# VH-VL binders against RNA-binding protein 26 (RBM26), part 3

Target 1, 75 residues: RNA-binding protein 26 (RBM26), of Homo sapiens (Human) (q5t8p6r532to606)
Amino acid sequence: TKLELRKVPPELNNISKLNEHFSRFGTLVNLQVAYNGDPEGALIQFATYEEAKKAISSTEAVLNNRFIKVYWHRE

## First folded at step 4 (VH-VL; framework fv_siltartoxatug)

Design c5 (from a3 with light chain S93Y)
Fold by ESMFold2-Fast, scan of step 4:
Structure c5 (fold): chain C 75 residues (1-75), chain A 122 residues (1-122), chain B 107 residues (1-107)
Amino acid sequence: as target 1 above (75 residues)
Amino acid sequence: QVQLQESGAGLVKPSETLSLTCGVAGGSFSGYYWSWIRQPPGKGLEWIGEIYHSGSTNYNPSLKSRVTISVDTSKSQFSLKLSSVTAADTAVYYCARLGYSYFPSWGYFDYWGQGTLVTVSS
Amino acid sequence: DIQMTQSPSILSASVGDRVTITCRASQSISSWLAWYQQKPGKAPTLVIYDASSLESGVPSRFSGTESGTEFTLTISSLQPDDFATYYCQQYDYYPLTFGQGTKLEIK
């Protein structure tokens, strides 16, 4: 259910902006900016796998910035 | 297969707005990023900006205050407007499709239009 | 912005030669680099993507390699159709940037 973002510009790496984008795909249960000490990282957790899969499968750019990378979070 | 074609006025007066349209045929318009690139005579390539079929845009910061890119999905076309032009904007303008080997690594241009020369002159 | 520097600016070579042109990124771009060929009066065409992947329909004499921030395009046995200007382009980050070009001309 967890997605990891990389290369998020600092001005876009805030809870409000990321919630605005990712809540379109489902219910967010956790959102961490500057994840794992990376000022350009973020962690997005959805309530269900299907919601996370919908988000990562979208070809739409995160916050209109296609250089933001979306990956499955590796445990 | 996929064909891109630029169209628009080839001569624009200083201070006016340059307007070009790119028509796409022979393949899917939806699901792709579409881009404008220019090349001044005798010089290299400069990326202007891109648009996703749904309307999301990214612009080169050097041109962002003057550039607008828009889509018309019903016609499978996208357009460029560049305002307040000067002689420095004289260039061949290309439209192109962004390709990818696997999503989300978009960024190389796999199909190009033939290019259209726009001259800025009074 | 990520700056792409090509060398040499002009390369003179003969048919049958092995030629190599270089592109250096001002910072790490992973493998997110493409090479284009442009003939006078024509649009660029894709040759290599992802630093080393050969575009469909491009002759196998073309190859790309990477080492850190340095990338090369090699033509193993130059043919008359290969005389053109070559550009590298990074797609690791906004804005997309191109090298200044290398003109490959006949000796």
Scores: ipSAE 0.070, ipTM 0.768, lowest interface PAE 5.0, mean pLDDT 88

Design c6 (from a3 with light chain S93T)
Fold by ESMFold2-Fast, scan of step 4:
Structure c6 (fold): chain C 75 residues (1-75), chain A 122 residues (1-122), chain B 107 residues (1-107)
Amino acid sequence: as target 1 above (75 residues)
Amino acid sequence: QVQLQESGAGLVKPSETLSLTCGVAGGSFSGYYWSWIRQPPGKGLEWIGEIYHSGSTNYNPSLKSRVTISVDTSKSQFSLKLSSVTAADTAVYYCARLGYSYFPSWGYFDYWGQGTLVTVSS
Amino acid sequence: DIQMTQSPSILSASVGDRVTITCRASQSISSWLAWYQQKPGKAPTLVIYDASSLESGVPSRFSGTESGTEFTLTISSLQPDDFATYYCQQYDTYPLTFGQGTKLEIK
């Protein structure tokens, strides 16, 4: 259910902006900016796998910046 | 295969607005970023901007104050308007599709239109 | 903006030669680099993407390599059809930027 973001510009790497984008796909249960010590990283956790899958499958750029990379969180 | 074709006036007067349209055929229009790139005669390539089929745009900061890109998904086309043109805007204008080897690696241009020369002259 | 610098600007070569052209990024771009071929009067066409991946339909004599911020395009045995201008392009961040081009001409 967890997605990891990389290459989020610092000015866009804030809870409000990321919540605005990702809440369109489902219910967020956790959102961490600067994840794992990376100032351009973030962790997005959805309530369900299907919501996370919808988010990662979207071809629409996160916050209108297509260089922001969305990955399944490595577990 | 995907085919892109530029169209629009080839001559624009200084201070007026350059207007071009790119028609897309032979493939899916939705789900892709579509881009404008220009090349002044004898010079290199300059990225102008891009649009996602939903209407979200990104522009080159050097041109942002003068550029508007719009999309018409029902016609599978997108358009460029560049305002307040000068002789420095004389170039071949290309439309192109952004490709990706697998999401999210968008950024290279896998299909290009043939290009259209726009001359800015009084 | 990330500046892409190509060298040489002009390269003279003969059919059958191995040629390499270089592109250097002003900062790290990972592997987010493409190479294009442009023949006179034509639109550019994609040759290499993701620094080293050969585009479908492009001859296997073309290859790309990367080392830090330096990228090379190699043609292992130059053919008449390969004389063109080659451009590199980064897609690590906005704005997308191209090198100034390398013109590969007949010796």
Scores: ipSAE 0.013, ipTM 0.745, lowest interface PAE 7.0, mean pLDDT 88

Design c7 (from a3 with light chain Y94W)
Fold by ESMFold2-Fast, scan of step 4:
Structure c7 (fold): chain C 75 residues (1-75), chain A 122 residues (1-122), chain B 107 residues (1-107)
Amino acid sequence: as target 1 above (75 residues)
Amino acid sequence: QVQLQESGAGLVKPSETLSLTCGVAGGSFSGYYWSWIRQPPGKGLEWIGEIYHSGSTNYNPSLKSRVTISVDTSKSQFSLKLSSVTAADTAVYYCARLGYSYFPSWGYFDYWGQGTLVTVSS
Amino acid sequence: DIQMTQSPSILSASVGDRVTITCRASQSISSWLAWYQQKPGKAPTLVIYDASSLESGVPSRFSGTESGTEFTLTISSLQPDDFATYYCQQYDSWPLTFGQGTKLEIK
């Protein structure tokens, strides 16, 4: 259910902007900016796997910035 | 099969604006990034910029002050304007589609136009 | 900007040879690298994407590998149609950047 973002410009790496983008795919249960001490990192957690899969499969650039990388989070 | 075709004036005077259009046929225009790339005669490739079908743009910083890319989704075409041209802007200009193997892996060019030579000369 | 450096700039080879050309990134780009072939007077065409994935329709004699920031394109048995200029391109970071090209010519 968790997606990890990398290379988020610091000015875009805030809870409000990321919530606005990702909430269109489903219910967010956790959103953490500057994840793992990386000022360009973020963690996005959806309520279900299907919602997370919709988000990562979207062709729409995160916050109009296609250089933001979206990965499945691995523990 | 996706086909891209460049069009526009092949000769531009110094200080004027270079204007090219790329027509897209044979596939979906929506959901893709569309790019301009140039190649001066005998030299390598330089990425100029890109536009998403919705109008969001990214430009190469080296050209950003002179470049405008626009899109016309109703005609399945996108255009390049490069202002204040000099002899250094003489090149073959290509339009290309940004491909992906899976999301979020955008970045390689899977379809290219044939290219159009633009010469900057008086 | 990420700088892509290709070596050699010119490679002379004969039909049937195994040839490799190298591309080095100035910083980590993961596997986000493509290789293009450009024949004289023609547009570039995609050969390899994601460092090692062969583009549909490209002959199986082409392959790509990666090791850290060094990437190689290999042609296992060179054919006449393979004499061309090859470019690498990174898509890890903005702006997109190409190598300077490697011209593969007849020995």
Scores: ipSAE 0.150, ipTM 0.780, lowest interface PAE 4.0, mean pLDDT 89

Design c8 (from a3 with light chain L96Y)
Fold by ESMFold2-Fast, scan of step 4:
Structure c8 (fold): chain C 75 residues (1-75), chain A 122 residues (1-122), chain B 107 residues (1-107)
Amino acid sequence: as target 1 above (75 residues)
Amino acid sequence: QVQLQESGAGLVKPSETLSLTCGVAGGSFSGYYWSWIRQPPGKGLEWIGEIYHSGSTNYNPSLKSRVTISVDTSKSQFSLKLSSVTAADTAVYYCARLGYSYFPSWGYFDYWGQGTLVTVSS
Amino acid sequence: DIQMTQSPSILSASVGDRVTITCRASQSISSWLAWYQQKPGKAPTLVIYDASSLESGVPSRFSGTESGTEFTLTISSLQPDDFATYYCQQYDSYPYTFGQGTKLEIK
């Protein structure tokens, strides 16, 4: 259910902007900016796997920035 | 299989707006970023901007104040408008599709139109 | 903006030669680099993407390598059809930027 973002410009790495983008795919239960000490990192957690899968499978760039990378989070 | 074709006026007067359209055939239009790239005679390539089929755009900052890219998904077309042109805008204009190696990351141009020369002259 | 610098600007070679052209990024771009071939009067065509991945339909004599911010395109045994101008392009960040081009011409 967890996606990890990399290469988020600091200007875009804020709760409001990320919530606006990712809430279109489903219910967010956790959202952390600057995740794991990376000022360009973020953690996005959806309520269900299917919602997370929709988000990572989207061909539309996150916040209109295609250099933002979306990965499945690995503990 | 995918084919792109530029169309529009080849001669534009200084201070006017350059307008081009790219028609896409032979493949899926939806789900891709579509781009404009130009090449002045004898010079290199310059990226102008891109549009996703939903209408989201990204522009080269050097051109952003003069560029508008729009999309017509029903016709599988996207268009470029470049305002206030000068002789420096004389170039071959290409439309191209962005390919992706890691979904949804894009970066390289996997299909190109043949290009159309636009000359800015009185 | 990330600057892409190609060397040499012009390379003269003969059929059968092994040729290598270089592209250097002004900052780290990971592996986010493509190489294009452009023949006179034609649109560029994709040769290599992700620094070292060969585009479908491109002959196996073409290969790409990366080392830090330095990238190379190698043609192992040059054929007549390979004489063209080659461009590198980074896609790590906006705006996408291209090298100035390397013209590969007949010796």
Scores: ipSAE 0.011, ipTM 0.731, lowest interface PAE 8.9, mean pLDDT 88

Design c9 (from a3 with light chain L96W)
Fold by ESMFold2-Fast, scan of step 4:
Formats: structure tokens, sequence, C-alpha cells
Structure c9 (fold): chain C 75 residues (1-75), chain A 122 residues (1-122), chain B 107 residues (1-107)
């Protein structure tokens, strides 16, 4: 259910902006900016796997920034 | 498959606004970035800007103060307005689709319109 | 902006020749580079993307390579249909930028 973001510009790496974008795909249960000590990292956790899968499968750039990368979070 | 076609006035007066539309047929309009690129006679290519079907835009900083790109998803069209034109804006204008091999690696142009010449002259 | 410099500006060659044109980026662009072919009076067409991937429908005599910030387009056995101007383009960062073009002409 967890997605990890990388290459998020600092001006876009805030809870409000990320919540606005990702809540369109489902219910967020956890959202951490600057995740794992990376000022350009974030962790997004959805309530369900299907919601997370919908988000990662979207071709729309996160916050209109196509350089932001979305990965399945491991461990 | 995918066909892009530019349309609009071929002659624009200095200080006026250049206005072009690109019609898209033969493929999905949604899910892609659509772009404008120009080429002055005898010169190379310059990227103007792009729009996602939702209306999100990115513009070349050198043109940003004068350029507006808009989209009409119901007609599978997107348009360019370039204000305050001068003779330096005389060029063939192309519309093109951005392709990708791996999201989010958008940036190469896989389909192009045939181009339309816009001359800026009094 | 990332500057893309092509060399040579003009290349004269004969049918059957192996030709190579080069494109250099002013900074690292990974493999985010495309090559286009443009014939007189026509729109550019995509030849290579991601530095070395051949676009569908493009003849296998075309190939691309990369080494650091230097990229090459090679045509292994030049055909009459290949005489055109070739442009490289980076898509690592905005704004997208093109090289100045290499005109491949008949010797």
Amino acid sequence: as target 1 above (75 residues)
Amino acid sequence: QVQLQESGAGLVKPSETLSLTCGVAGGSFSGYYWSWIRQPPGKGLEWIGEIYHSGSTNYNPSLKSRVTISVDTSKSQFSLKLSSVTAADTAVYYCARLGYSYFPSWGYFDYWGQGTLVTVSS
Amino acid sequence: DIQMTQSPSILSASVGDRVTITCRASQSISSWLAWYQQKPGKAPTLVIYDASSLESGVPSRFSGTESGTEFTLTISSLQPDDFATYYCQQYDSYPWTFGQGTKLEIK
C-alpha cells in the first residue's frame, strides 16, 4: 500500500500539495515528507492496495512535474 | 495512425498575437503531453511549450511571458497564442506529441504535424 | 539551458558509406536523447530515442550510442533516402533543447 516518491522539488514536497494530488486516487493513511532523510523524498500510504496501484499506474505527472518518480516502497 | 494538423492565419502583423490550433485524430488525446515547436526559415528547432490534456502547461522560459497554450479535450485540439510578435517570430510552427518509453521519461516527439508557416510582416 | 552541439554541421557522403554524426551535451543528460531526420520541406521524424532505441519502422542501418555527454548516430550503409538534416534533442530537463543540425548531403 506504500509508494515512495523521489526527485520531489522542495517547493512541492509538502503534505498539503501531495495530499491534494494523491487523495484523488484513494484514502491516504500516512504521508511523510523528506522521507528517510531525503529532502526530495516522500512516503505515501493508501488504505488499500488497489488505490496505491491506481496512483502508480497513472500517466499524469505528479503535481505537473514529470521528473518526480513513483515507486513501490520496499520493506 | 495518429495525425496532427496545424491551422491558423499565415500572416500576422507586428505587435499582434499569433494564434494556431492543432487538431489530433487517429489516436487517444488523453494521457499525453502535446507540444509546440518552431523553426525559423533556414534555422534549427526551438521548443515553445507543452500541455497535458488536463490543462497543465510547461513553457520555454525564453518565451514564457508571451506564450499561452490551451486545450479543448472535447474537440481533441490544443492551441498556441504568442503575443507581441516581431519579425523574429517568423517560422514554421509544428505541433507534436510527446512520447515516453518509461513514465516519467516524457520528452521525445513521436508524431509531428506537417507544419504551418507564419510570417510576421506589415 | 542545456546546450546541444552537433558535429559536423555538414557531412558529404556517398551511397553505401558508413556515416557517423555526433551530439555533445553541455552537462549530463543520462540517456535522455532523441535523434530526428528532417527532409527539405517536411516535418522532422523520430529515428532514435533513449540514446540507442530504434523507433518502430526505422531501418536497422540506423543506430545510436552514448559515452558520457557524447552521443552518436550511425548509418551503417547510406541509402539515397537518408540524405537529410539530422537533429539531436535532450529531454533531461526543461527547456527541451535541440542541436543545431547536421546536413547530410550527396558527395
Scores: ipSAE 0.011, ipTM 0.676, lowest interface PAE 9.5, mean pLDDT 87

